# Designs tried in a protein design chat: VH-VL binders against Riboflavin kinase. Part 27

Target 1, 134 residues: Riboflavin kinase, of Devosia riboflavina (a0a087m355)
Amino acid sequence: MGIRLSGCVIHGDKRGRKLGFPTANLSIAPGVELPPDGVYSCIVWLPGQTTHHGATASVGNNPTFDDVKERRVEIYIHDFDGTLYGHELNICLLTRLRDMRRFSGLDDLTGQTERDVAQSRAMLAHHALTGLLP
Key: E = the ipSAE of ESMFold2; O = the ipSAE of ESMFold2 at other seeds; V2 = 0.75 times the mean of E and O plus 0.25 times the DockQ between their complexes.

## First folded at step 17 (VH-VL; framework fv_roledumab)

Design M5 (from M1 with heavy chain I50F I110S; at its last look DockQ between E and O 0.90; V2 from the best seeds 0.00; counts 0 for: pae E 4.0 > 2)
Fold by ESMFold2 at other seeds, look of step 17:
Order: C-alpha cells, then structure tokens, then sequence
Structure M5 (fold): chain C 134 residues (1-134), chain A 121 residues (1-121), chain B 107 residues (1-107)
C-alpha cells in the first residue's frame, strides 16, 4: 500500500495559512527514494497517534547550492489546524493526482489546490485504510 | 498584460557604480519572486540574482557576490539592482525576469527588454 | 555549478525541415529544464518547462523531451519566424545555469 515516508516538520510556505491551506514541509532522510514529482493523496499519522488523517501532498525538488540532491514533501493535512514544527510525521503516499504545473497567479494556485484536496478526499473515501498503523 | 521595463543602464568606468531599476505592471508584483539575468555582447545568458516575493531571501551568482545588491519595493512594483565595483566583465544587457508562482518553479515566463551596461575606460 | 552543454552550436535548415537541438547536463537534473527562444535584438521568450511541457501560446511544432542528463528541443516543420538562438536552462540546483545557445539559421 503506497509509499511510506517519515520526516521532521520544518517551516512551510509562509503564504499557506493566508490562502487557507496551511502546509507542513517534511525533511526526508538522505537516500530515501521518493516517487515521481507530483501531487498525491496520502494519509498521515500525527505525533503520538495510531489513527490517521487524510492529506494532500506535493513532491518536488528542493534546490541547494551544493551538489547534494534534495527533495521536498509539502503536506496539507485535511481538517487540521495545529502546529507540528519539530515533530516527526509518518505518512503514506497513495494515489498520484497530477503532475507539477505552472500557475498564472495565487488565485490559480488556490483554485488548483481546492481541486487537489477534493480529489484527495474522494480517493481516500474509496481506500480500505481502517486499522492501518504508522 | 505582463510588462517588465528595465532602466538605469549606461557607460561607466571600471570601479564605478550604477543602479538598475525594473518596473512591473499587469500582474500582482508582490506575489512573485524575481531575477536578474545578463547577456554579454555576442554571448549567452547568465543568471545574476534572485529575490523572493517578500524580499526576505536573496541569492547571487558567485561572479557578483559582495558587489551587487538586489532589492524590491512592493509598494511601487519596482526592483532595484545596485551594481558596485563594476568590472569590464560586467558589460552586458541586464534583464529582469519573473519566476513561477510556486516554490519549485525557477523558470522565467516573462522578461523585460533589457538595459545595457557598458564598463569601459 | 551544473554545466549545460548544447549541440550543435549552429544549424542551417530550410523551411519545413525538422530541427533537433540537444542539451546535456553535467549531472542528473531530473526534468527541471526550460527552453527559451531569443531573436536578434530581443529578450528571450519562454517555450518549454519541465523538459516537455509547452507554454501556453507556443506553436505546437515545438516539443521537448528528456530526463536525467540528456534533453532535446525539436522544431517540426521549421518556419521562417523560427530563425533565432535557443537556450536550455536548468533549475534543479543553484546557481541557475543556461546552455551556451544554438543558433538556428534558415537558408
């Protein structure tokens, strides 16, 4: 089932809360292989919990000034409004919803994010995820 | 319609300074990270500098670090590039360029027409 | 810094020909490549991003492909307005870097 990842929450995009989609960025351990870039439906286990939340994740590059290749996982946890900075999250990436794309402005980005979240929720409603542990 | 207009180029002696400006229109300027890219006469393109949408993050090419300073004024939709200690190798057309709106999109969808800087004695 | 090497340096062709330009990165850059067209005396024009995705308003005769280190820009059925210099650009790693350019010269 899906691709399991874990990582420490670091600062997300400052604009995410303003746009109604606060996100957590995960720092992924070196050498962990990530799936192709894109947007995914996923599930997340919050710190100290064995039950999961639905989420929508974006996987892409994270440019650096040395030759070490870094990747970025940015997660919007559905129906969650807390802070997780410095905590470890466990996630499972499930269905790839779309490729990365360009946006004509913040309204375009927000509209696409709304569609991504709706698609993620729909996909998660069809998965047999009951009792799955971190 | 997106427009970027550079100004402030000219002919100067080595060791002198110039300040370039780029005025933006037709889009919400404060939503976008911005770049300077230069092109020496009959040469290719060289990335020079980046500034984030809010101005909090800046990066520079090694060839200009410590000499060039990038800033923005989001209330006036304007970019500034202060060019100090100019060298003959800095002779180029300087373009301002707009990146994509999202964090991983450092390709340039809109460019100004450029302003020429000539460093010659 | 990642070196982007284009070939050929120049290319002569007739209207209607298929033109292929290659760009090789000095290390794996996934698909983080853009292509630009620059006509004489003009600013660069955005053509392609993410190696193969065509920017809105760019003619369908342009296409891009590749992943990893080897990338191509193809012009199918060259038009007289396609006389220009073409640049690839990587955006996988700072500093952002461009290829040296390929001049497409029409007979």
Amino acid sequence: as target 1 above (134 residues)
Amino acid sequence: QVQLVESGGGVVQPGRSLRLSCTASGFTFSDYGMHWVRQAPAKGLEWVAFISWDGDDKWYADSVKGRFTFSRDNSQDTLYLQLNSLRPEDTAVYYCAREGIYWSDYSFDSWGQGTMVTVSS
Amino acid sequence: AIRMTQSPSSFSASTGDRVTITCRASQDISKYVAWYQQKSGKAPKFLIYYASTLQSGVPSRFSGSGSGTDFTLTINSLQSEDFATYYCQQYDTWPLTFGQGTRVEIT
Scores: ipSAE 0.367, ipTM 0.812, lowest interface PAE 3.7, mean pLDDT 87
Fold by ESMFold2, look of step 17:
Structure M5 (fold): chain C 134 residues (1-134), chain A 121 residues (1-121), chain B 107 residues (1-107)
Amino acid sequence: as target 1 above (134 residues)
Amino acid sequence: QVQLVESGGGVVQPGRSLRLSCTASGFTFSDYGMHWVRQAPAKGLEWVAFISWDGDDKWYADSVKGRFTFSRDNSQDTLYLQLNSLRPEDTAVYYCAREGIYWSDYSFDSWGQGTMVTVSS
Amino acid sequence: AIRMTQSPSSFSASTGDRVTITCRASQDISKYVAWYQQKSGKAPKFLIYYASTLQSGVPSRFSGSGSGTDFTLTINSLQSEDFATYYCQQYDTWPLTFGQGTRVEIT
C-alpha cells in the first residue's frame, strides 16, 4: 500500500497561508527513494497518533547551493489547521494525481490546488483505509 | 501583456558603479520572484541574482557576490541592481526575468529587452 | 555548480529539416530543464519547461524530451523564423545554469 515516508516539518513557502492552503514542508533525507515528481493523494499520521488524516502532497526538487540533491514534499492535511513545525510526520503517498506544472498566476495555482484536493478526497473515499497503521 | 523594461546601463571605467532598474507591468509584480541574467558580447547566458517575491530572500552568483546588491520596491513594481566595483568581465547585456509562481518554477517565462553595461578604460 | 553541455555548437540546416539539439547535465536533474530561443539582438524567448512541456503560444513543431541527465530539443520541419541560438537551462539547484548555446544557421 503506497510509499511510506517520514520527515521533519520545516519552514516552507509563506504564500500557502495567503492562498488558504497552509502546507507542512517535509525535509526528506538525501538518498531516500522518492516516487516521481508530481501531486499525490496521501494519508498522514500526526505525532503520537495511530489514526490518519487525508492529505494532498506535492513532490519535487528543493534547490540548494551545495549541489546535494534534495527533494521537497509539501503536504496539505485535509481539514487540519494546526502548526507542526519541528515535529516528525509519517505519511503514505497513494495515488499520483498529476505531473508538476507551471501556473500563470496565484488564481491559477489556487484553482488547480482546489481540483487536486477534490481529486485526493475522492480517491481516498474510494478506498477503505480504516485501521491502517503508521 | 507582461512587460519588463530595464534601464540604467552605460559605459563606465573599472571600479565605478551603476544602478540598473527594471520596471514591470501587466502582472501582479509582488507575487513573483525575479532574476537578473546577463550575456557578455558573443557569449552565452549567465544567471546573476535572485530576489524572492517579498524581497526577504536574495541569492547571488559567486562572480558578483559582495559587489552586486539586488532589491525591489513592490509599491512601484520596480527592481534594482546595484553594480559596485565593476570589472571588465562584467561587460554584458543585463536582463531582468520573471520566474514561475510556484516554488519549483525557476525557469524564465518573461524577459526584458536588456540594458547594456560596458566596463572599459 | 551543475554543468550543462550542449551539442552541437552549431548546426546548418534548410527549411523543412528536422533539427535535434542535445543538452547533458553533469548530474541527475530530473525534468527541471527549460529551453530558450534567442535571435540576434533580442532577448531569449521561453519555449519549453519541465523538459517536455511546450509554453503556450509556441508552435507545435517544437518538442522537448528527456529526464535525468540527457535532454533534447527537436524542431520538426524547420521554418525560416527558427534560425536562432538555442539554450537549455537547469533549475534543479543553485546556481541556475545554462548550456553554452547551439546556433542553428541557414545552409
Scores: ipSAE 0.348, ipTM 0.811, lowest interface PAE 4.0, mean pLDDT 87
ESMFold2 (binder alone), look of step 17: mean pLDDT 93; pTM 0.948

Design M6 (from M1 with heavy chain I110S, light chain T93K; at its last look DockQ between E and O 0.72; V2 from the best seeds 0.00; counts 0 for: pae O 4.4 > 2)
Fold by ESMFold2 at other seeds, look of step 17:
Structure M6 (fold): chain C 134 residues (1-134), chain A 121 residues (1-121), chain B 107 residues (1-107)
Amino acid sequence: as target 1 above (134 residues)
Amino acid sequence: QVQLVESGGGVVQPGRSLRLSCTASGFTFSDYGMHWVRQAPAKGLEWVAIISWDGDDKWYADSVKGRFTFSRDNSQDTLYLQLNSLRPEDTAVYYCAREGIYWSDYSFDSWGQGTMVTVSS
Amino acid sequence: AIRMTQSPSSFSASTGDRVTITCRASQDISKYVAWYQQKSGKAPKFLIYYASTLQSGVPSRFSGSGSGTDFTLTINSLQSEDFATYYCQQYDKWPLTFGQGTRVEIT
């Protein structure tokens, strides 16, 4: 029912932490086909764990300022505040919530992020209640 | 309204240096990553450099890497581009340009008027 | 670096004409394309981002389309202020690159 991906957590733009939505930035192997760009509800399996956590992910262009250029998945793990740098995460992208958009300022971005997280939580709760969560 | 005003261009000999400035107004400068883009008379637009919103990350086109240094002063809403070891191929109008708010938004919604740099013997 | 190739290099056109400009990327860049208008002696003006989304205040006679490697800018009914050079720009991969430009000239 979902698209399964794995990637190593790398550092990216630290803006999410400033806005109260710290994210893990995943480096996806070259040649892996990603779903259409946008924002998704998703689930994450943390290192050494067999149970999942809810998350909200964005898929899009995400070049780093390093020499290595790659398309990236940026993920906010719901109700999680730990450190995962350098670890490999496994995720499953479920429902595409919206397309990418341009923001008029940080307030606009924060408001949209709050709505995205709320929608992701709602969708994941629905899947759990109906037995559709992988 | 958003305004970007470049200054510091001029005519110089090869091997000399210039410092360009870009003064911003009409928006919260420290929220935005900023760029320099240049346009030579013989060619179209060429991206030159980026600096992150906080100034911590900088990246340069290969054609200028090691010679140009980008910085910003968020207390004065000003960008600086130090142009060292100038070459005739650096002759161009230099624009400062504003990107979008999030990391995937490297299109330029606002541009300055440009400042002309001419490198000639 | 990703090469952006525009076609044609120039047009001659009249007011009221429908004008189509193409931009081809050397690699798949999804929809991360912007379009700019530049008049002689002036800075570029932002028209379109994400291949097809009009910037606020841009007239609806402008439209963009495409994904992957092939993109178009269309001016549905050319106005006198639309005679300019148009540039595409990719922002999917580093370094950022522009097409060589398409001049739309008055007949």
Scores: ipSAE 0.320, ipTM 0.796, lowest interface PAE 4.4, mean pLDDT 86
Fold by ESMFold2, look of step 17:
Structure M6 (fold): chain C 134 residues (1-134), chain A 121 residues (1-121), chain B 107 residues (1-107)
Amino acid sequence: as target 1 above (134 residues)
Amino acid sequence: QVQLVESGGGVVQPGRSLRLSCTASGFTFSDYGMHWVRQAPAKGLEWVAIISWDGDDKWYADSVKGRFTFSRDNSQDTLYLQLNSLRPEDTAVYYCAREGIYWSDYSFDSWGQGTMVTVSS
Amino acid sequence: AIRMTQSPSSFSASTGDRVTITCRASQDISKYVAWYQQKSGKAPKFLIYYASTLQSGVPSRFSGSGSGTDFTLTINSLQSEDFATYYCQQYDKWPLTFGQGTRVEIT
């Protein structure tokens, strides 16, 4: 159904909280195959919790120096406003919503992020209603 | 319209310093990470340094680490590159360049005209 | 650092020709490649990003392709203003690196 990943939350782009979409940046273990770059609907299990939260994830290049990792996964957890730095997250990437793209400014990025989150929520609701969530 | 204007280049002796600046207009400067890229005479392009949108994070090419310092003043829409302990191999045109707004967008859609730095006796 | 090797180093062509420039990365960089045009004494001009997406205002005779390690810039029906040096750039890994350039000259 989905692609399961785990990773430790490390620092990412601080602007996410300023823009209303705080994200967790995952450090993925060496040798793990990542899905094609793009934006995904996904679900996340928070530390110590059995139930999941909906999320929207971006899979892309790794712009920071790191000997062992090739790609970055950043996750916006829906309806969550806390910090997870240093904690391990388990996620399942479900539907690929779009390719990576370049943005003309923060308004463009914010608008696209709002659309991505709306699509992610809709897809997750559909999967829940049809019994397709893992 | 997006405009970047470098200044501060010149001819200096080895071991001396220069301070380059780049003034920005036509966009919200404080939203973008910015870069310096240089080109030695009759040579290709070499990435030099990046500074984050807020100025808190900076990274440098190995060839300039410890000698160059990148900073920005978002209240004046201006970048600064302090070039210390200059060497003849630092001779180049220095461009400031704008990256994309998102974390994967390290291609350069806007460049300044460049400022020439010549390091010779 | 990731080495970007362009081929050929220079190329003689006439207006109307189809020109192909290749760029090979020393390791897999997905599609994180940009292409730039530079005329003598000028700053580089942004043409293509994400390997194949044209920047706004770039003529449709320019196209890009490739993924992984092998990338191509194609100019269909070369125009007089297209004689320049072309650079590829990877932005998958630090440090950001450029190809050595390909000079397209008039025959």
Scores: ipSAE 0.369, ipTM 0.816, lowest interface PAE 3.8, mean pLDDT 86
ESMFold2 (binder alone), look of step 17: mean pLDDT 93; pTM 0.949

## First folded at step 19 (VH-VL; framework fv_roledumab)

Design N1 (from K2 with heavy chain I110S, light chain L96F; at its last look DockQ between E and O 0.75; V2 from the best seeds 0.00; counts 0 for: pae E 7.9 > 2)
Fold by ESMFold2 at other seeds, look of step 19:
Formats: structure tokens, C-alpha cells, sequence
Structure N1 (fold): chain C 134 residues (1-134), chain A 121 residues (1-121), chain B 107 residues (1-107)
């Protein structure tokens, strides 16, 4: 059981691609209630597809680029290397893996992101085994 | 060990210009977004501007839009703030401040000592 | 822009006192509040972020709490070095804005 969200992929911070974790930045309509800020295991449905992909998502604010009043969900789709800018994505946030935190530098961020992705894959495998994926 | 050092402040007449600099050390400067924040004498703090880690994106407080220009030189670990068309209400100590990196908390964890700008006739 | 209102504007206290400073946001800002300490003639010093997380090296007598619109900074046993002005700041939504400050002074 999860929290379903949808939104349009907008341009975000390209730093994730340089770190090896390219993300889709998802614009969520104002007034939509988001779950608590943090990092989540999630699944995503790509445009025109009925099967889902595993992903790792960050829910929180990101005040650096697009008028910080927009809700921000950034999604790293596991094993996907395409471009989705301008497309609508549907996602389901599943397990909250951790709080948002402050990083001491890019090495710290990269190490944490690797752990997050590993945990997300493990949680998604567990949900598939227990029949809890939507 | 993070160090930010502002310079370039001074006393100028209204309508004139100044260029402020902020030199950084003790961290990988090109990883971080940076801000300017100002404080009028015996007053509170006011955010002025932000620049992204690569310098490509910039935003300004309404009070300074069109007059101030923020830039950075990542090869010299230096920020610049060009203050044009200065007004008496721009009189303040100007601080540079570091924010969090991508996917990080964006509070201001490090501040310079400030440089004083006085605009008076 | 989101307005941050601090209370009180000043507070007279003795060493050992518990000091409580409140900060109210004009809209829901989740937990995106930071607290700073500023001594006369010096730059602000980072104390707390995300409403309640202490920055490394900050004494444990400082604590923060709150979510939504109401936030509190508490100094549980005031020390001589804690006499200063304290500012809250929201960093949920641009432009980032500060409270007007609370001066904690000796009496």
C-alpha cells in the first residue's frame, strides 16, 4: 500500500546525472498533500506503459531553480536511461527509507544515494515476494 | 574549517556602484550554491540573492532586482556581487553564505564576516 | 513572501535560566526552519536546522521544536556566552525570510 502521485517532469538540477543517478524532477500541483519529507522506495509507470519500474524518490522542497513554491518529487528510475522531460508520470511511493539530511559534500551524497538505491531495490523485492506491490 | 571572506565595501553616494567579492576556502566551492544576505545597522537580516553551484541560475530579492548582479568564478573560488544604482536603503553589512548541495538541507550553515556598504550623500 | 514573527523582541535573563523564543510563520512551512545566534559585531552562527536538528558543535542546552507554523528555540540553562540576538529563518519557499530577532540580555 502506497501513496499515488502524478505530475509533469520538469527540468531540475543536472547534478544527479553527473553523480550517476539521473533523476526526473516531478512538478506536483499546489495544494496536493504530500507524505512526510524523506527518501522513499517507489514504483513508476512510464508514459504509455502498463508495467511498472522500480525507483527511488526524494520528497521535499528544492528551492534552487523553479520558484521554490512548487512541490518537488525527484525520482531516480532504476535501470532507466531515457529522457522524460515534459511527460506526465504516475508513481506510487511505498516505503520511507530515511529523513532528508544535510551532506558534507558530493562524496557523502553519492555514498548515501548508493545505500538508498540498494535499500529501495531490497524493499521492492520484499514487496513483490509478499504480494504487496500495487 | 569553512572560511568565507567578503571585501569591496565602502562609502558611496546614491546612484553609484560597488563590487563586492567573497573568497572561499576549506571546502569544494564548485559543489555549493551561494547566497548574499544583508543587515542594515542595528536591524534584522534580509536575503539578497542566490547563485547556483555552476553559476547558471540566479535569483534576486525584489528590492534589488535589476540593480544587483551576482556571479561566481569557480576557478578562483570567488563570488562577486555588482551593486549598481545604490540607494540609502542598501546601506548594510553584506554577508556571503553557503547553502546545502543538491538533495541536501538548504539552510545557511556558514557565513562570512561581512563587508560594510554605506550609501549616503 | 512568508513572514516570520518572533516573540519576544527582547528577553532579560540570568545565567541558569530557561529561555524560550517562539517563531510563527505566515503559512505552513513544514519543518524548514533554521535558528541562528548573532553576537554584536559578528556574523550569524548556525545553531539548528529542520526545526530541531542541532548543528555539530552546538551545546545540547539548545533545542528546537515545531512544525507547520509554530516553532520554538529553547536554551535550557543559559550560559554567559549565550547572551546574543537569535533569529529564526524559513527556507521552505523563496524568498527565504528571517524573523526580526530576539535579543537575550543579562539582568
Amino acid sequence: as target 1 above (134 residues)
Amino acid sequence: QVQLVESGGGVVQPGRSLRLSCTASGFTFSDYGMHWVRQAPAKGLEWVAIISWDGDDKWYADSVKGRFTFSRDNSQDTLYLQLNSLRPEDTAVYYCARTGIYWSDYSFDSWGQGTMVTVSS
Amino acid sequence: AIRMTQSPSSFSASTGDRVTITCRASQDISKYVAWYQQKSGKAPKFLIYYASTLQSGVPSRFSGSGSGTDFTLTINSLQSEDFATYYCQQYDTWPFTFGQGTRVEIT
Scores: ipSAE 0.128, ipTM 0.730, lowest interface PAE 5.9, mean pLDDT 84
Fold by ESMFold2, look of step 19:
Structure N1 (fold): chain C 134 residues (1-134), chain A 121 residues (1-121), chain B 107 residues (1-107)
Amino acid sequence: as target 1 above (134 residues)
Amino acid sequence: QVQLVESGGGVVQPGRSLRLSCTASGFTFSDYGMHWVRQAPAKGLEWVAIISWDGDDKWYADSVKGRFTFSRDNSQDTLYLQLNSLRPEDTAVYYCARTGIYWSDYSFDSWGQGTMVTVSS
Amino acid sequence: AIRMTQSPSSFSASTGDRVTITCRASQDISKYVAWYQQKSGKAPKFLIYYASTLQSGVPSRFSGSGSGTDFTLTINSLQSEDFATYYCQQYDTWPFTFGQGTRVEIT
């Protein structure tokens, strides 16, 4: 199955919106064990909904400019434009798509993000065909 | 080819001010957060300050907070570190360093050559 | 602030030797450790990030390992150009902090 996580959506880095991949940043409770850092295909259940959305998540260190570091899960929800600040989000990480890497610039990051999202969508379509989702 | 070039160091008396500059080339400067790191003579490395890619967020080491001001001019690909109320313990080589962009690893992948600041009477 | 303690403080070695430098963090920092090489009078050079990932252009004789609190930089078959001071750095938690350095010297 997948790795289930939940967390409260907090304000984070505004860079994803400028790239065309607006993301929700999750504050994960202290002591929760996170999977290895990387980029994941995942599914998300929005507050009060029983249906799911496909998503692409980054699990890693993204230090804020304050004194407290939180392990961050940053999620781009496919085909979703709403705001979830202050709400709790439930996710299931499915397939680890790649390691965190360095980028040679913003174009490199954007191109990789497009590939990650495309791969995530393909994985979700394949899994639905094989009965992974109810 | 990533290049970072610091300037503005010198010998000054305690209580005086200096402004350090770091000029960047070989990459899209406005995409990256930037740091200052210093090294006192025959000592290890000490982180000094960070500034976000757009300049909106800044954070300082406790040893310099309230005395140093970090800024950037993305139109000139230049960083500035204003060093006020200098003390002898601020004597060091000051390096600018580049960190990763959003969704990237935040280690310091590129360093300038450093500029020497000496604070003595 | 997270303390990073390196050992040894200096290391005398010959070309061809295997050199091991350790770095211990005062708390769990996952794998957010970088390693830098600094030659006298020069800026630090980036070697390794995320505990074990080699930066492009760094010779494969360099390797890093560790997770949590204990980290190691290893140089297999030391070369004459590897005599330098090496620093570990944590970048898990602000403020980022460095180890005190390990000087690798020729016998």
Scores: ipSAE 0.022, ipTM 0.657, lowest interface PAE 7.9, mean pLDDT 82
ESMFold2 (binder alone), look of step 19: mean pLDDT 89; pTM 0.884

Design N2 (from K2 with heavy chain I110S, light chain L96Y; at its last look DockQ between E and O 0.66; V2 from the best seeds 0.00; counts 0 for: pae E 5.4 > 2)
Fold by ESMFold2, look of step 19:
Structure N2 (fold): chain C 134 residues (1-134), chain A 121 residues (1-121), chain B 107 residues (1-107)
Amino acid sequence: as target 1 above (134 residues)
Amino acid sequence: QVQLVESGGGVVQPGRSLRLSCTASGFTFSDYGMHWVRQAPAKGLEWVAIISWDGDDKWYADSVKGRFTFSRDNSQDTLYLQLNSLRPEDTAVYYCARTGIYWSDYSFDSWGQGTMVTVSS
Amino acid sequence: AIRMTQSPSSFSASTGDRVTITCRASQDISKYVAWYQQKSGKAPKFLIYYASTLQSGVPSRFSGSGSGTDFTLTINSLQSEDFATYYCQQYDTWPYTFGQGTRVEIT
């Protein structure tokens, strides 16, 4: 099973592209209850599209200090190098991979991100085999 | 070892300005967001300002907004806090503090020893 | 802004005592709580983050627990160097805010 969400791509962490993991930061509609904070495997697609991408999502707060009343959802879309700013994305959060954690440096962040993505890809491969996709 | 050293504190009259500095060593400064936190005599801790790792994003407590300006020079591993239009209620020890390198990591894991700012006639 | 309320405001204790300090948030902050120790005239020292994770180099007699709105710092065998003021801090939602402090005093 999964938790379906939608949101518009807004600003992401400028550091992600530099580190090889460009991310999309999503604005989630008011009143939507987010799942527990953490890192998730997920599937993403544009509204009305039948094509989809595997992704790795982070649910938690973000580095911006504008009004952060909603939890932010930050998504790294696997094998994707396009522009998504201003697009609405549909996402389905699937498996919670881990809690949020503190990083001791960029090498630690990068290493953890690589492990998260690898674990996400593995989980999505199993889900795709069991007919999770529409 | 992580080291943060504040300087530039002093005694000033109301309405005057000071510039605080914080020099960093023992870590890759440009990877981290930084804070200023203050503590009035015999009082608790109050967050003052935060600056992102690249200096592009800055936020201030409402009590100092429009009067204080936070900046950083990543080539010199140095933070600056410009304190303008100082008021007696700004009297405090000012600490610089390091935060995480990514969102959700914004606890204050390393602190300087502080510099005292006294605003009095 | 999220209010962080510490209890008690002060605690009288002897070495060897078990000390428990609580912190209540005015709304759900998940596990985004840190704890700091401050001795008179000194900078705060980082103890615990993410409610229960001990910072490297902090003695194992310190522990933290909680999620949501209720959080606890425990010192399992108070040492003479542990007499200090303790602060909780939420870092879930801007503006990040501190509790008012709990002073642990010698009996």
Scores: ipSAE 0.173, ipTM 0.712, lowest interface PAE 5.4, mean pLDDT 82
Fold by ESMFold2 at other seeds, look of step 19:
Structure N2 (fold): chain C 134 residues (1-134), chain A 121 residues (1-121), chain B 107 residues (1-107)
Amino acid sequence: as target 1 above (134 residues)
Amino acid sequence: QVQLVESGGGVVQPGRSLRLSCTASGFTFSDYGMHWVRQAPAKGLEWVAIISWDGDDKWYADSVKGRFTFSRDNSQDTLYLQLNSLRPEDTAVYYCARTGIYWSDYSFDSWGQGTMVTVSS
Amino acid sequence: AIRMTQSPSSFSASTGDRVTITCRASQDISKYVAWYQQKSGKAPKFLIYYASTLQSGVPSRFSGSGSGTDFTLTINSLQSEDFATYYCQQYDTWPYTFGQGTRVEIT
């Protein structure tokens, strides 16, 4: 079973588009308990939809222009390219894939992101096959 | 072989202006966010400003807001810090510093040698 | 802004000593702490990030630990090149802030 979260989509740093993995950045309320920082396989429900989509999520810090500390979840929704800014998303973090790490350049970050997405897709397929998806 | 070289420091009177530059080499400059950090003589480190990799987002310490302007020219691998309305408390060595490539790792992994700014009568 | 308080402010040590420097954050910053070494007249040198991960090329006698609000830098078997001032820095949230520094001096 996973960890359910919700948050509002906010402006990100645009790096995901440059890498070919456009992401939604979620602002999670400061009082919400989060799992350890890292990269997760994830399920997301889009606004107004009852079906879920596979995703790959990063949980960690994300500096902003406000006085209030916010924890953020950066989500790449598999096979989705729409706009969700200002909308509320509901997600479920499932399997933790790895720790956050430092990257030596964009090629390193891109390569790791490709591996993360591939692993996320595999883990989600396994969950669907075994009936363990929420 | 990351290199950051600051320039433009000097001695000026209060109320005057200076423009600092930082020239980068040995890495893909346009991929990295950059900072200015300063250190008053015989004192600790104070963060001054950050600029995003594309220059679209900038943040300043409260002590310099409205007086300092941070910019970058990615075609020339150069950062600029415009220091206006200088005060004696702005006297410091000014360092440019490179941040990590990803938002969760914005520590300062490479620093320039610094350029000295002295504000006095 | 998040205050970073280092202790001690200074101390004297000999080569071979084990040195411990602490840093306390005014709020929970998870593990988003970096440590820097600065020698007199030089720019700071990056040592540790994410509380405990050594930067490439940093000797293994340096180690970091902690999470939340309390963090520690340890130097096992101090070397002559390790006499310097050490700074902690949080990078959890804006604005990023530094501790006031800890000077490690030769006895």
Scores: ipSAE 0.229, ipTM 0.750, lowest interface PAE 4.8, mean pLDDT 85
ESMFold2 (binder alone), look of step 19: mean pLDDT 88; pTM 0.868

